# Ledger of designs, part 1: VH-VL binders against Large ribosomal subunit protein uL3c (RPL3)

Scores and structures below are computed, not measured.

Target 1, 266 residues: Large ribosomal subunit protein uL3c (RPL3), of Bigelowiella natans (Pedinomonas minutissima) (Chlorarachnion sp. (q7xyp4)
Amino acid sequence: AAAARASSSALVALPGGRMIEVPHMTKDYRDVKVCSRQRKWEIREHMRDPIKMGLMGTKAGMTTYYDDEGIAHPVTVIALEAGNVVTQVKTKETDGYDAVQLAYKETRDRTIPWPERQHLRKHGNVKAMKHLKEFKIADVSEFTPGQQLKAEELFEVGDLVDVSGTSSGKGFQGSIRRWGMKRGPMSHGSKSHRQHGSIGCSATPSRVYKGLKMAGRMGNERKTVKKLPVMMVNDEEKYIVVRGSVPGKKGTIVELRPTKIVGKHC
Positions, changes and structure headers below are counted from each chain's first letter, unless a header gives other numbers; Kabat numbers aren't used for antibody chains.
F, E and O stand for the ipSAE by ESMFold2-Fast, ESMFold2 and OpenDDE, each averaged over both directions (binder to target, target to binder). V2 = 0.75 x the mean of E and O + 0.25 x the DockQ between their complexes.
Where letters were taken out, [cut] stands.
Atom coordinates printed by the task and the answers are left out, and those that the model quotes come from them; centres of patches stay.

## First folded at step 1 (VH-VL)

Design b1 (framework fv_sibeprenlimab)
Fold by ESMFold2-Fast, scan of step 1:
Structure b1 (fold): chain C 266 residues (1-266), chain A 119 residues (1-119), chain B 111 residues (1-111)
Amino acid sequence: as target 1 above (266 residues)
Amino acid sequence: QVQLVQSGAEVKKPGASVKVSCKASGYTFTSYDIHWVRQATGQGLEWMGWINPNSGDTNYAQKFQGRVTMTADKSISTVYMELSSLRSEDTAVYFCARDYGSEYYFDYWGQGTLVTVSS
Amino acid sequence: EIVMTQSPATLSVSPGERATLSCRASQSVDYDEYSYLHWYQQKPGQAPRLLIYGASTRATGIPARFSGSGSRTEFTLTISSLQSEDFAVYYCQQYNDWPYTFGGGTKVEIK
């Protein structure tokens, strides 16, 4: 074969306009057949029998990495914008289930409704954020309101992650009305809310109609891509690189959750 | 089926008050907010306010603040809109509407109540 | 408050022809990627009927000839092949900022 360049790096723009180069990656041992018995001990490190904590990020772009054999590998750069702060910690004792609410993507106080701002203040005195997502996990004892989560503490190269995209990006919406931006804080929203209600208004709500949405929840269809290898984690430059495509277009808000690997492989 | 049925037409003198009812059926009354929207003859739609039938919480447009009161009676699945100190420019059809979906649209409307203010 | 302006005030169209109605907001009615803009149809003597919500999603039972598009401040309602039953006034409404406001309406009448 001709002496073709087997490796390269590509320039990807992060939100805010700063750019990064995705460096040439050394051989990724996760690019091994998952059914190889010789590497079963390596796969064991990525088993997630208990559901573990994840993070949120923003899809920055895609590029191609060429390995030493000249084979093209698609990779996605996910930016870690200001955020990933724990807000509310739910326990089985108080809420009936274990979960950590995570706030993502700082914004100005006046850009979110009063009730949403008060929720963030009440649960860890967190700055105004555009997105709030609940992560149901097995053990919440390590998390406290106001805690900053770091990607390098949750993920390392070779981990497998499931990436879910919600193209809405609008953030949390409780049973509380979204009030205008007339003044901050918006007093009208703080006293009033609506219950989620019954989405089946008939006497027998055994069926959920496509396109019927409950009050306070908004967004396009949620899509999940499973078992994407983590290629790079960089807390200083605020990005993570995964091998493969993630849901949505550039700018999509994504959830990164550790993959649960179970069963016998060939 | 979901229905919102409003009270009948009213004729009032300037300075009087009017109380319009909106009876809900076919769904869980306390689960959805009810809005009030009025329309003067030959004119467009004007939002007045809303009520949460479960909590009784209300929110009114500034134009009507101090003159409008919205209430809910859970026992009969009915919301009320009372407008006081009536003027001739308050002559309009008054509609109730159910607030629905994550985008907060009005999916079902009452048939309307004509309120005429004259003397 | 957000002022909603609809144009034209009156539109005369023959059956089978396309009708295009415009709605402009004085400031954005979008939050992130979603538009809090809805279209209602009102026939004489009747209550308004939900037609399109979220700028582009047709309500249940609404014929495919009705479509909505737009974002931020500029929105359009299109009726691709006008039927006689489509004679009505059409209102746009925003739910992004209190107080919630309606446009002045566009009356679609048969030419």
Scores: ipSAE 0.000, ipTM 0.389, lowest interface PAE 14.7, mean pLDDT 75

Design b10 (framework fv_sibeprenlimab)
Fold by ESMFold2-Fast, scan of step 1:
Structure b10 (fold): chain C 266 residues (1-266), chain A 121 residues (1-121), chain B 111 residues (1-111)
Amino acid sequence: as target 1 above (266 residues)
Amino acid sequence: QVQLVQSGAEVKKPGASVKVSCKASGYTFTDYYIHWVRQATGQGLEWMGWINPSSGDTNYAQKFQGRVTMTADKSISTVYMELSSLRSEDTAVYFCARGEDYVWGSYFDYWGQGTLVTVSS
Amino acid sequence: EIVMTQSPATLSVSPGERATLSCRASQSVEYDYSNYLHWYQQKPGQAPRLLIYGASTRATGIPARFSGSGSRTEFTLTISSLQSEDFAVYYCQQYDNWPFTFGGGTKVEIK
């Protein structure tokens, strides 16, 4: 009798883009331990884990993980598209708070707004990226503008992660868009500057990344699913697999943050 | 009341240049981009480039880089598209189109009537 | 560049029947929850006319019998009850990335 296609991998494709091959999973992840009542009080009072760095990804789709008992569990495949590059590192001394700004998803240099393009050039000489997100973390000393973040250095199998994304809605406008703002290539043959007149009619924000405004109430909402176990991390093939569902439809940009753990393990 | 009116048909020899005009009326000329799209007889549509009349900024498809130049004259609300080093395969109807500069993407909401350019020896 | 493929090349339909036209992009034309995919109608000797923008929004003055659907790479234009004036060539166009590209067109002709 020939083996059923149980030995084959699952193919998960981004819309119009990259195909991700996820190997068939049969192994369990690291167990989550339960603390005693007394230990929880001790941890709560004075033991705090620092807020750690995360990264961004794209929801590629869902597939199935089979445990040792043959029970099927849904998992979400999150693609790591070209990106996850540190742009600006903020410190309490210079900026009043600690944070690492991360750029995600390379794009053609003429497709992003002029203020975002200049910000990326100023902070780490980073290539054009579609998304820019600030991560407030406890220790920024190990991060430098221009640094490429690697998933295997931030996460390992069995870690718990919180995944945030934006649900699509009727009439949604993204944070980089405003009324009359045009997406597309910038002029190369005219004046050297990429002006608002070259892109659209929106005024230049005073603070490039924080000055960019999301379109009001257009049917989009940021949603977070907490404490999802990491099933696989693969930097070479550029994906992370988490157990459970993450916000949004296929193609949604998601933010992955390590779940906050208070104190030591029990 | 929005209209884009193009110049008349042109016949050119190989190696010559042609300059097609597109006069806008019925809206604020500097609020919208103008694109140029061509169509060979019996063939599909081919995007050539755009110009922002407010800034003079342009962007051209790679196939036409070095041969096409787009300019705008605010005083007469007119855009020009000049194509040089003409070849027989440049024989086509050339359209100007207004780019609807809206948050969900630029689409071509108004088109000129088209200008036939014939390149023959 | 993004290649746009339309099918069928020619569609023969009787008046009153439903016509369904397909458009496929070689890569996603979705960004920030918007699809940069537009449909145009062109009649012989005329300039193209905007029909649908953003994959599913009817342009001003376009009859309700025209509808668009799809996302990312696969899009459909539907004419629910074809009228005599609807016999034309239909083009899809992407505006996601430069250079902007059109499909090869679908000619809707009378059966």
Scores: ipSAE 0.000, ipTM 0.381, lowest interface PAE 15.6, mean pLDDT 74

Design b11 (framework fv_sibeprenlimab)
Fold by ESMFold2-Fast, scan of step 1:
Structure b11 (fold): chain C 266 residues (1-266), chain A 122 residues (1-122), chain B 111 residues (1-111)
Amino acid sequence: as target 1 above (266 residues)
Amino acid sequence: QVQLVQSGAEVKKPGASVKVSCKASGYTFTSYYIHWVRQATGQGLEWMGWINPNSGNTNYAQKFQGRVTMTADKSISTVYMELSSLRSEDTAVYFCARSPWYYDSRGAFDIWGQGTLVTVSS
Amino acid sequence: EIVMTQSPATLSVSPGERATLSCRASQSVSSYGNSYLHWYQQKPGQAPRLLIYDASTRATGIPARFSGSGSRTEFTLTISSLQSEDFAVYYCQQYNDWPYTFGGGTKVEIK
C-alpha cells in the first residue's frame, strides 16, 4: 500500500476516485534571473516573449512542499486526464487570428450534446471530450488536428504558468435529449441573427466553441492566478504540480498557459 | 504482423476473480484503445469496456461497474482485464480487440485476440 | 442503450447466390452525415473479423462482394455472390452512443 511511502509522498484524490501519488519534495526548483531596472524597462516596452501553447487539466488537490530553508509552500496537483488533443487549428489567412483549439477529458458519447460532439468529429475526428478551449498562440504551424499534446514537451520545471479556471454554476435546465432544441433552424436562406430555433429553442451561433460541457450554464466568471512556478511535470503518471493555489474547488477544470514573461531576456 | 495474444483458459469457482491478459505486438501500443468483449456459449457479443493504454483511462459498461478493472503495462505492451465476484453467468469467451482513438474508423475493432475461455462452475 | 436487432436469425443460401442481412437500431446511429455502424464476420471457434466500418466502408483485405448500406436506423449487409468461405455468423455493432452494442447475429448457412 501507501504506508511505507507516507513520509516521502502524498496521495491526492480526484472527485471520481482516481488517486495521484506525488513524491515528497524538499527542494525549490524555481530558476529566475534578475534584471537591472533599465533592462526590465526595455523588455517591458520593446521586447515580448511569444505567446506559447498551453494545456488543460483538473485540479486534484493541494499538498505541502518544503524548501531548503524549511519554509512550507502550498502546491497544487493538477491531473492530466485523458485528452489534451488538438481539434481546430486557426490561421490568420482562414480565420483572422492564430489559435489552437484543445479538447480535454474523455467521456461517453451520450453525455456530450450533439453540436459539441459533431464539432469534435469534424475537427480531427476527436473522441468525445467534456471540455473544449481555444488557445491563442504565436505559432500554430507545429500543431495538427488529432495531435495529442504532452506536458513534458510544453513545460519544464521552473517555468512560470498562468492558471485559469471558471467557477461553475449548477447544471443545465431543460431537455438535452430533444433533437429539435439542439438543431439550428431550417434554412430559408441567409441566417444573420437567425441561429435561434422556434418553440423556446435557441441555437448557439456558429463560432469557435470555448466550453464543451455535458451539462452546465453560461456566464460564469473566469479567475486567473498568474506566474505560478512549475514544480513537477510527469507525463507517465499524468500530473503537473505548481506552487501556490489555483482557482476553484477540487475537480475544477483549469487552463495552464505559459506566463508572458517580462525580464526573461536579461 | 499486428496481433493481440491472450492468456490461456481459466476455470474458477463462484465468488472468485479472474485476470485475463492481452499482449500487443506489431504496432504502437499507446496509439490504439483496447476493448474487452465477451461471448457466452451460444450467445452474441457483449461490450465490457475500453482502456486507453497511453493515459490509463478506462470506461466500463454499467453492468460491470464495480466488478471489472482494466489496466495496461506499457513496458510489456500488455492489457489486463480482471473480473471479480464471478457468477455462473460470467462463463464466456473473453476477447480483447483494438480500435483507433482519433481516426475515422474509431470504435471499429480491426484486430482481435484469439479469445480466453473462462468457465465458472461449482 | 441502443438495441440492435438483426434479421433474419438464420439465412440459408446456395453458393453463388446473393445474401442480404438486415440490422435495425432502436434509435438513430447516424449523426451529422456519419453512420457509426460496423459489421463483423465470425466463423466457429474464431474471433470476429471486421468487414465493414462506418456503414459502407470495406475494411482492408475484404473482398468487393461485401457491401454495406443504410443510415439512421436501417442498415443492410449484402454479399453479392456467396463463396464457400462466407458461411459464418454476421454481427452489426453501433458506436454512436455508449454503451456500444451488438446485434444478435445472423447465421448464414449453406442451403
Scores: ipSAE 0.000, ipTM 0.382, lowest interface PAE 19.3, mean pLDDT 74

Design b2 (framework fv_sibeprenlimab)
Fold by ESMFold2-Fast, scan of step 1:
Structure b2 (fold): chain C 266 residues (1-266), chain A 120 residues (1-120), chain B 111 residues (1-111)
Amino acid sequence: as target 1 above (266 residues)
Amino acid sequence: QVQLVQSGAEVKKPGASVKVSCKASGYTFTDYYIHWVRQATGQGLEWMGWINPNSGNTNYAQKFQGRVTMTADKSISTVYMELSSLRSEDTAVYFCAREYYDSSGYFDYWGQGTLVTVSS
Amino acid sequence: EIVMTQSPATLSVSPGERATLSCRASQSVSSYEDSYLHWYQQKPGQAPRLLIYGASTRATGIPARFSGSGSRTEFTLTISSLQSEDFAVYYCQQYDEWPLTFGGGTKVEIK
């Protein structure tokens, strides 16, 4: 009866109204031992760790957990919107470096330019996505175009993650959608309308309000917060909770990468 | 020539599961998404979800979450749609359809449909 | 989700007459260059057949008497001179957002 009457969870809303219900942190989470940076996860200067694969997410909001001393610690809820699909896998032999390209946040076809749509289609037949990020990692052999990445396979409670977001920057013309003329402005694709612009002129140029952003857009400044403890991972409800503040405002797209740790010392 | 050929009609009892197949031919199987659409007797079309045959990735309509599973077998160019916990209201013709990407996503080829009857 | 409303539910037309079918979306399914709206024809006992895509482009093999128009939330399918083989139910479908949604259909009957 009492359990049916009272909520033991917090609701966090994304821009656009999607709600994420985060259960109240229990004794197990409150009892997570947090050591100082100086002792627990010192990285040795002269050693290399393999770089592991990460994911993209959307900053949903913040809440609080209280430790056993009653001290308030901020936690950030990161939503995993539709996406995190491998598109292109690059190898040192063919491309000069090892990397996995990841698409994130499904969107409408019209919000991304035709070349970007064709790229997603050619590399894994991936649906239109707003964000495309390249992760340079040590071992790409376990990834294939079209593969869905799962948070619970990459992260566990107690792991340390580095979280990167975008603050500001100068963009190039990647956000400008230039359409070729077709017989009708609203005539859409058969393969005989192979590409916009193929008829020797362009339809009215338009700006794509929310479109695909290629990894490493020139002039963008990335802010990274390192070594944030993972507090919760829930692949079914599509969120990750980390201890601490992550870059950007609510709705910021973030990149989560496992922290490079040589050893853990308390 | 492009064809999508579905498995034959099935009669199931409430609570059972049904698995409908859709075999593709005449094109590169992994280049096109396959969607599933159902139609109850005398009613309209209802979208169920899609599968990317190359990756196995799926996207299901919320109404069918937890009851539908879509899979693809590249070796035989076949997509499957399995619906569990069947109810009388699941009695319908189930269609597979190929999505043509460059046209902002329309269904250019359809399977012939599979009638699934759930006895009540 | 985007709700698609078709009218009329049933339309009775004599052979050779013009038929006009309407489809309304609960929110815009168009951008400047593109409309994510498609029309299908379904005859009894058959799978749907693509008729018009992108609101106005006739699919391959579709007779010239079929035409589509409209943008944003209001769309029309026109059959300029109805023939006996046009007896069918016609569905509009949006592809702007997931889940994909269809209209309730318009049944065209020949008197």
Scores: ipSAE 0.000, ipTM 0.400, lowest interface PAE 16.2, mean pLDDT 74

Design b3 (framework fv_sibeprenlimab)
Fold by ESMFold2-Fast, scan of step 1:
Structure b3 (fold): chain C 266 residues (1-266), chain A 120 residues (1-120), chain B 111 residues (1-111)
Amino acid sequence: as target 1 above (266 residues)
Amino acid sequence: QVQLVQSGAEVKKPGASVKVSCKASGYTFTSYEIHWVRQATGQGLEWMGWINPDSGNTNYAQKFQGRVTMTADKSISTVYMELSSLRSEDTAVYFCARGWDYDEYAFDIWGQGTLVTVSS
Amino acid sequence: EIVMTQSPATLSVSPGERATLSCRASQSVDSYGSSYLHWYQQKPGQAPRLLIYDASTRATGIPARFSGSGSRTEFTLTISSLQSEDFAVYYCQQYNEYPYTFGGGTKVEIK
């Protein structure tokens, strides 16, 4: 409990209730640098990193890692809830652009309108998912409808990732909290509110279910934090740990994408 | 009156399959998930999986993956649970229950139970 | 999987006495401000009956003498002034993580 956190790691609860402890970081993580503007222009002129596939996750929480010098480093635990299944692969020949559509966060069918459920069945026979997002990537040839994406195949410890999510506005956040205090009989605490909060977490290039577009906007805006070092990737326990703060409150659906710049250091 | 009514007791030999039915009445059949839970004699409850009667989507506990199949027939408001490759340790009372993962009604209505006996 | 442990296995009480039943989870069953834990009552030859959901909310038709409390990994079901119809086996269940798991049960019997 309190004594467990005194060892330079802390417990964070995943959406499923599992607790994880963020382990000791290696020196390589602290040495990962974001290039200066000038250096980025030099790299772009000589070598471009192709846009790579990402995946979706749920912000589980934040904790603090204390290094050997006693300096506090914020870390974010991102849960990988059931999902990250390819639904549709778009090609320049058929659709005018290359993209992979990804479904995330399995849910009960009755929470998803009939047309949205039919879309998931038609494209890969995918279970009901709350979120549908399109990733425009350089090479779609390795992806197939129905394919399960694995974090350990996309990310490695020490990689830099861009994390995009939806930031809550003060007014709407207050409304959600007030509503939570007066939960009705059909409400399951934060899980029900997470379902509502998940609407609108899709990025600009992402495809949103037609029915979900009819839901009112939740006073949130999309925000991206770039070049966060990956500390841990665990497909078995279904989480990723990144160094830094990730947009949004606990339960925010986030998009993780490898950085576009070749190399981890300037 | 909301009810779940299950089929009668079954006696099967090892290696056979059993198919238990659960008939719903008194509510909109497609609006709730049906879960299956078993209980061996004198033992506790064990969750097996669930089915969405609207979509047909299922989710099974890993222990039963490959041996259990859940299906739904909307025309008669009935869910089926079929367990194959039966072993003596599968002898139990099998319950169906109405529930939903994000709803306060998780396991609020239960069937009466079906005793399945697997004897050599 | 989350292991649910109930104690005691058997609780002997007289009518009118208070009964306190414990349930411990091997991992937290809390998510985003809620405890995803149910309590069920089962009498011999009958199906389980939902008593308490989300750790502390009484199900429809359940008498006020039943109350639930707790969070994270430690939960308690309390029956104030036990009635003759309350002698049964009580199970806790977590539904925060698949597979859903139940405790071994606590049998409440006449002293």
Scores: ipSAE 0.000, ipTM 0.375, lowest interface PAE 18.7, mean pLDDT 73

Design b4 (framework fv_sibeprenlimab)
Fold by ESMFold2-Fast, scan of step 1:
Structure b4 (fold): chain C 266 residues (1-266), chain A 122 residues (1-122), chain B 111 residues (1-111)
Amino acid sequence: as target 1 above (266 residues)
Amino acid sequence: QVQLVQSGAEVKKPGASVKVSCKASGYTFTSYYIHWVRQATGQGLEWMGWMNPNSGDTNYAQKFQGRVTMTADKSISTVYMELSSLRSEDTAVYFCARDEYDILTGYPFDYWGQGTLVTVSS
Amino acid sequence: EIVMTQSPATLSVSPGERATLSCRASQSVSYDEYNYLHWYQQKPGQAPRLLIYGASTRATGIPARFSGSGSRTEFTLTISSLQSEDFAVYYCQQYDSWPYTFGGGTKVEIK
């Protein structure tokens, strides 16, 4: 008879209430503390492929990994909420640079402005998402609008990843402003162009200096934590675990990028 | 130029299903969504849902979820709308309509099929 | 769902006169200065025809006598000098959110 598995595990909750069950990381995971032999091989074989595709996630929380000395080391659980869908693929020929846009974290239609919803629909028929981020990568030929990215295809245990928080103003609100400014000069009576100009023109030097939010400056740049070893990747349960701490509270949206292959560094 | 041509009128018994076709021509079939809108006798327009011919994705109005299915055949540039468990209240003219994305136009239904009368009677 | 209410249900007008049609949404259908509202014209036995999109922009081929205005929840379609071919039913539609919804229509008929 098959018995229900009674495994030691940590239950980590997202602010939205989704629970992630992560196995306790002990004996079998401690050897994955540094750059893997496979990663070093990739660096040697693919020294000319310096920038690879990443994805977005949500900081779910932290749990603990214990080493052979009994010292507790933090690991960060990053949830993969609905999303990580390719929207727009940019090429050097058409757009002047190579990049893949990812939409992340499904939301209700009404929470996303109409131009953003139309952008998602036009580029891959993507559901309304709260976050849109552009990843500049070396080779965009493998990606198509509407493609669902899978963490297990991009990362494996032992890889090093750079984790950065997302700026609150860099999502769709920034995209709308850029779109509005492009359309404004071509269209008579541009509301978006007028709005941008009027905000800047109405600001006094004292108010601007004393923290008035400038038009086009949306959100704060967040820090990047580099070279975090990947401890677990689980597409079925929708999470990635990295060794180390990621700044920010639970619910912080993060970008996961493979550590840049530069020179002979791991 | 741009045309949407629908299948002919149909008479169905209550409880049956009907499948209406909408054949597109004069534009790139996969670049535009197709919506279905019906109009019951003496009543206004009622949106049923949309179909993306490129991906096969659909979005149905809640009232029709569980009874409506929208499909596309790229090889003949045709979208289908199948409505099951027909009732007398489903007697209506069914229209397909193309929308287009553009920042200036939104999602207007710029071209419509001629309509298909579906009569549900015993 | 967003309920669209049109008034009057029927408007009797003589040729050459001005017609004003109203459309009210149960909640705002405007966001970030965009108005998610279209107007359609439907003649008996025909499919609807796009007249105005985005509350105020005339569709290709639509005569200048047709104009749209409004924002948030209150929208108006105006026909400045009715011609014989303008006697039809007019529908407003919101596309702010799914399901898309239409008003009940305003029938413009000969007085």
Scores: ipSAE 0.000, ipTM 0.394, lowest interface PAE 15.4, mean pLDDT 74

